# VHH binders against Protein LURP-one-related 7, part 10

Target 1, 182 residues: Protein LURP-one-related 7, of Arabidopsis thaliana (Mouse-ear cress) (q8gwl2)
Amino acid sequence: MADSETPYHPDPEDLRRIPVDLFASKKLPGLSSGDLGFADSSEHLVFILRKSSSSLKSLLDSSGVPLFSISRLHNGVWELHKGDVEKRKDLVLTVKRTSKRFSKTESEVSFAGESSENLVIKGVPFQKSCTIYSQDSIVAQTSLMYKLRQIYVGRSKFRLTIFPGSIDHSLVVAMVAIFLQG

## First folded at step 24 (VHH)

Design u3 (from t4 with Q107K)
Fold by ESMFold2, last read:
Formats: C-alpha cells, structure tokens, sequence
Structure u3 (fold): chain B 182 residues (1-182), chain A 122 residues (1-122)
C-alpha cells in the first residue's frame, strides 16, 4: 500500500507557546528619528513608542496605527488609554509606585474593570531592569544585550522576553515603557 | 538640539560638601532621563547617579547615601549634591541625557556636557 509522507507542520499554537523576545532600540529599519522601536529578532518592527508631548506618549503598531496612549498624572500615577492621544478612549490600566527601597522600585498595575487581577512590576527603572509578575509567575522580563570580545555596535538596545500567557503583548510593552520612565 | 553645561566644580577638603549643576538649553529636559557620570584621569568612566522622567533614582554603590541627584524642571537644571566627599571622588563630572530611558552604564546617552572638575584633597 502507498504511504504518503507529509512534511512536518508545527501547530502555530505550539509555536506561540514559547517565549517571545522583542528588542528595544532607537535605531531600527523603518523607525523614525526620536521614536523607540520594539522589533523581533530579524529587526522587523512590532511596536513603536512615540512622544506627543512631555507628558503624553503613544504606543503604535508596526504600521504606525495608534494602539494606546500613555499619560502621567500630577499625582505620579500613570494611565494607559485606548487610541491616539487626540482621541483617547477607555482607560485600560493604571500603574502606581507602591515601594521604593534604595534604587529598587515596585509598582502595581490595576486593570480597568470590576474584578480585574492586579500585576506587580519590580526592578530598577533607571537601569532598564523590569520584571512583571502575575502573582508568583513571571509575565515578562527585560535583560541587557552584550557581545563577548566585540564592541557592541548600535545606539542602545535591551531585550524584552514575554512568557506565554493571557496578557496581550502590546499591554506588556506599554507596562514596561511606563515602568522604565517612572 | 539639547545642550548641557555643567558648573559648580572645584577644590574641596575631604569630608566636605559640594553641589554641581547641569543647565540644559535648546529645549526642556522634562521627559528625559538624566544622569551624572565621572572619570578620574587614567580611569574608566563610571555612572554615578541617574533619575528618570518620573523621578526614580539610581546611585552607584560607591556614592550611595552620600550623593543626591535631583532635577528642577522649571529651571531646566539637574543637580548632584555631594556630601562626605572622599579623595576617590576626585574626577571630571559629566551630565548626560537620554530621550527615553536610563542606562545600566555610562555609555549610550544621547547628549553629554563637557564636564566640571571636582577635586577632593586631604
């Protein structure tokens, strides 16, 4: 009997169940001057951070379409809203510093909604050290990039690793951006 | 284009205090991360202190508890208050700025000042 051998086709869901790395940089193909890009390992843009004013920033998709606006209130709380800075819509989440011991900072993320679960962000904002926790599980974590025995070429980069889970990657990037600025 | 100019350096006795300043011009630095680094002759430059847009601070272990970084956005000026100075604090002190975030080291800031000399004797 004839036996058909089909090529291996990994289930796309299985591929999405591994951690995703995004690389933050001020110099990437297709990135405008003044923006900060988050790219995949092939340097394809996935998200763009753009300043609108000293207190307002936008998170954009790779095509430049606004996803969220980021604002800092006078009381030190940060807010994330859907949409562009000119057309802000629903509040999505807030981030508030809850602890500062020496250089280490903890912040609490509160999602809009009646019974939303809080997240905790810990790290050293100035050093781009950031870990997002859901209870005892790590949602995402930043790390630095180095090349052994070579001078690293490029403006400034760091890696953001997003672990498989229920939280949208654009929200993770927004939370990291808020924590590292705050 | 943001320009940074340091001032306030000088000669100080060990145990003394000194404040160095960094005046920004060309635009405001309200949404910049700001830092101080230092370099002694023949030594590697090192990050001393940093402050984010939102006011989170960082201090190198060698200066923690003795130095205070602060920013006055209304005057577009960054400060480093140095107390309990030691001879090993002798260095050229540089102001630096980054458009987005801070840094884990002294490299990769977008703007730099020319430096102000601090000399601790004694």
Amino acid sequence: as target 1 above (182 residues)
Amino acid sequence: ELQLVESGGGLVQAGGSLTVSCAASGRTFDDYAMAWSRQAPGKERELVAGITEGGSTYYADTVKGRFTISRDNAKNTLYLQMNSLKPEDTAMYYCAADQWFGSSGWKYFDYWGQGTQVTVSG
Scores: ipSAE 0.746, ipTM 0.878, lowest interface PAE 0.9, mean pLDDT 84
Fold by ESMFold2, fold request of step 25:
Structure u3 (fold): chain B 182 residues (1-182), chain A 122 residues (1-122)
Amino acid sequence: as target 1 above (182 residues)
Amino acid sequence: ELQLVESGGGLVQAGGSLTVSCAASGRTFDDYAMAWSRQAPGKERELVAGITEGGSTYYADTVKGRFTISRDNAKNTLYLQMNSLKPEDTAMYYCAADQWFGSSGWKYFDYWGQGTQVTVSG
């Protein structure tokens, strides 16, 4: 049975290979009213999501430096650009809904440039349910429950688990933010 | 701040239809997630339906196929079209808004209306 397994104590090198958890919340130390924070397990801010206008949002680092701008287009397509909302730089990716069946939504992420790989996001946006796939592998997923022994439970919060891989964590957070709003 | 005012409630015969509305004022709700919840006397409040900024919807199992949530951002108004009404749909219906995302439950919305009563006769 899984609950009878040997106690696990990770080596430092094993910690480099394990999934990373970020915790999304509207209430965190140092977070301004109206912002949404993504924090580590110690509640230290890692990313900040901030509204600039009804159609423009910023993803910021923990120091408040703009990393990306998020915009929602008229067609329901979402764009991610490098830099500040007032001076957007390169387009990084787009997200477009490709399927909606019952409450389930599927969206496709297309990276700017000549990459042949795209990502697929599936879940129930209104319920903060989101899983990002690269082919048949999971890149990241949201949840409210991790395990009974280490419970992060809150209807106003959610956990984002990012699995080891090559995709930058700030891009994962941006994609989750887009999917859950769309 | 955002204010929410529901309207359109009333007495309806079982099997009938009714649309309730939620007018937002003070600010636009274009980038808010919006929801309807309901509470019958003596019962727990429950989430009925929700809609994200981008238009993705959610419905409680008890109302799927009968209720439709929609938003008209130009009119700053949220709607709940209720068809095939049953006596157990009798409740106070509340409009709610969240600044960022939706919710799996009713409790943690940022703004609430005062409610509109829907009464379904058997």
Scores: ipSAE 0.752, ipTM 0.882, lowest interface PAE 0.9, mean pLDDT 84
Fold by OpenDDE, last read:
Structure u3 (fold): chain B 182 residues (1-182), chain A 122 residues (1-122)
Amino acid sequence: as target 1 above (182 residues)
Amino acid sequence: ELQLVESGGGLVQAGGSLTVSCAASGRTFDDYAMAWSRQAPGKERELVAGITEGGSTYYADTVKGRFTISRDNAKNTLYLQMNSLKPEDTAMYYCAADQWFGSSGWKYFDYWGQGTQVTVSG
């Protein structure tokens, strides 16, 4: 009698209380050359960052469907739009650098529309250090894998921890991507 | 394919200044994170400085305040201005490009140049 281990479906409510980890890598199964992938703890691809042009990037889901487009304005402001690069829809948010002290960068996220939520991103982009703050709360944080006592993990890989909250994970990934590019 | 060629190396006296350049060809590097690494004789290669697509910079502690990394996207060229040079700065300096965010480790970049030799005499 093969104990059919019923796949434990965590209660959606419980999932909301547990931080989610995504692992970013340029080398993932099924990932195309040139893309950056975000995978879960089971190495399933969740999001894909793809370059569409020198100035445009796309955030895709695991099936390759464009979720957002990322662009940089001449004034240094980053914009996130819904949809494909070819069919840019509504502005979702903007990211603007507000402070640069030494290697530390601070950026402000402004959501388009009536949303009064202001987020601040702090970190060292080149070191893939990024923390998204909502007031005094942490929304998400990146950590380098080599700092996590994983001796054999390349320094190019980083973990994105998304803490429980109301912000869509795709937006978090987009914001992190924008910040790390900035 | 992106190709990187370093130049500007040479002999300089301690306390002097030198600028090394990295010319990119094959494609534009404006969407790449760029970096300088160096390898001194008998030592491991180390990251010296990095610059993201958006211009955020990183410096190793050993060069902080003395070196400046910059990029000219129009010229497809990366620069490293080195001031207050020390004999310890003697190394082969390498340009590197990363397709995405850069790395704290020099070996994880996607493209590298052949290097330019910088020698600082005491």
Scores: ipSAE 0.863, ipTM 0.933, lowest interface PAE 0.5, mean pLDDT 91
Fold by ESMFold2, last read:
Structure u3 (fold): chain B 182 residues (1-182), chain A 122 residues (1-122)
Amino acid sequence: as target 1 above (182 residues)
Amino acid sequence: ELQLVESGGGLVQAGGSLTVSCAASGRTFDDYAMAWSRQAPGKERELVAGITEGGSTYYADTVKGRFTISRDNAKNTLYLQMNSLKPEDTAMYYCAADQWFGSSGWKYFDYWGQGTQVTVSG
């Protein structure tokens, strides 16, 4: 029997990085009404989520250029494609719910193409609780925002912490957005 | 503008069942997170149950196993099926919606209905 999955060999540049925080909010400078923004600690937009229809959403960069389109299929599977909703390119990944127990949900991320690495997302979607795992390692995690001496439980905002690794931040944001809507 | 109207409230005996409904109008709610909250006389409002666009549900501990939230997007209607009702469940029940995600509490929803009264007698 083959040995247990060993840790991936991260790019040396990733070992020099620190975690990145993004802050999700419906109210941010430069954000259009109806959009959901992910901003850095200085409130500068980094990514934008925009609805095109009830089953189609776009993830955009800070300039509004489409990076990915997000599709919800009738069978409950979510797909992420490169490009905007009007001219979708290659499939990048799918997300499928694999279990739910009361409010807790687990989903599997399957990358398209030759990648053998699948990710697991666990949390409580309705409460904006989400942790993305690569085997034994945490890729990213949402959390409630805290101020000095005060907790912001139940606010409309949340923090997304992305840990150093090989997975593109835009893909992490897309996976979080899918999980919290699904 | 999304508008929410609750119905189906009434008087019911302890141990009985009742389903309340929330009809949405002005637009479809297919890609909204939906919720029920309640407020008993003299009490703070509380989140009772929620359901995401994709169907993931949440229930407060006080109603787990007794209440079921569901959505029928074709009818643009949200439901709360309440079984094994207790006098403590007596409250005004409110429908709520959020454009993107759910919430960890009753606050911070984008739209609210005006409520429907549920009264459980002992």
Scores: ipSAE 0.738, ipTM 0.875, lowest interface PAE 0.9, mean pLDDT 84
Fold by OpenDDE, last read:
Structure u3 (fold): chain B 182 residues (1-182), chain A 122 residues (1-122)
Amino acid sequence: as target 1 above (182 residues)
Amino acid sequence: ELQLVESGGGLVQAGGSLTVSCAASGRTFDDYAMAWSRQAPGKERELVAGITEGGSTYYADTVKGRFTISRDNAKNTLYLQMNSLKPEDTAMYYCAADQWFGSSGWKYFDYWGQGTQVTVSG
């Protein structure tokens, strides 16, 4: 009597409660030279960071469709706009560094519009250490990929863990990118 | 293609100061993370200091409080100010550039210079 193991279909709501890992790398299948890719645990490309100019970057989906543009103002503030660099739409958010102590940096994220959500990003940018906070909750966190067993994961790669929440993953990636380059 | 050329190395007495420079050419490096690494005789190369596009800095524990990394984007030049130099700081110092955020490992940078020799006499 072959116990027909009913395939466990997790409740879609339960799946939303699971953290998502993205892996950032300059070397991914389908990634163009010069780009930075974010891939899932199955090595599927999810997002692409692309440099458009020295002051402009684009966040693209895996199909190459621009989602956001990242720009730096002369005052050091970073802006995220919706859409392509050439067709910048509305301001989405700004990131401003509020504190620098030694190598630790804190930045404040301000969303444009009526959103009262304030986020704080803390970490060491050069070490690819970044934690996004929403009040007392963690939105996302980066970690260096340590040598798991014998697999030499290049130190150029880092993991981004996005915790369940209401913030779009693309925004999280954008904020992380902004923070790490800041 | 980005080219990096280090300069400013030399002989300095222990306790002295020295500034090494890295001149970038071929393109601007203002959107790059930059770093200094060094290799002492018989030792592995190690990351010394890093600076992001936005100016956030990193220092190895061995140089914290003594070394300062800075960048002048207008001059397309990276600097490493070294104070309170020790014989242990004797090494070939290399400039490196990374297209994305930098790295904790010197091997993963995209561009490298040929290095400048710093010798600290005891």
Scores: ipSAE 0.848, ipTM 0.924, lowest interface PAE 0.5, mean pLDDT 90
Fold by ESMFold2, fold request of step 25:
Structure u3 (fold): chain B 182 residues (1-182), chain A 122 residues (1-122)
Amino acid sequence: as target 1 above (182 residues)
Amino acid sequence: ELQLVESGGGLVQAGGSLTVSCAASGRTFDDYAMAWSRQAPGKERELVAGITEGGSTYYADTVKGRFTISRDNAKNTLYLQMNSLKPEDTAMYYCAADQWFGSSGWKYFDYWGQGTQVTVSG
């Protein structure tokens, strides 16, 4: 590890807060054709992305129950609503691209209501590069799978690491899905 | 299923410009990530440019600043505008599509076209 003794000895509570990995794939046990799954390290589905129509997608839990609907508007803004695509409830957040330089993109997440939470997503959407920031802290980050395992699976997978924090994992997955499509 | 047909290839002088097109049929490609890859004689295929559903773009370093990818969802057509062409750009150019997201490389697309030849003479 370090070249010298670390001056910091982690609090035991800090060591209990570890990142959670989800693995995105089009080929997973229990996943329907056409869906994209997010699974844990044991390949158990945790979330499912499903296209409901040309402009509407659903984020579902592992049981197939709709959590959110995802809409891309004509003006390029993305919206996330609670509930089923046919009975969209409250708006939860919007995502809007704020900067694009060459292949690098920045987007801002705005939560509905009076929240002052300010999230920024940076990366290269086409390459599935995505990091979500809350001010100076990383909320979540994608990474590509090890090339050997990626080659043997035959389809590109990616890992989503969600760092310890207060934001719900289903919201993180929704924001990643929006950013990588937008 | 989604069918992709490239066109617009041909012979062009070094320093010249050319636009290749990819017409999609069988269904619309509005919610697909789209890409151009190329394969030069004796070389491995490589990703050239990509564009997401929402319009975010990617370019390989070898073409950055010279090539522009764009999509016209109303015409179900993908474009690659190639400027300042070099002999090293000579290749078969392939259109590709992915149902969800883009890719870090050329191999992992769901649909492919048959290609259009671009030849850049010195």
Scores: ipSAE 0.720, ipTM 0.867, lowest interface PAE 1.0, mean pLDDT 84

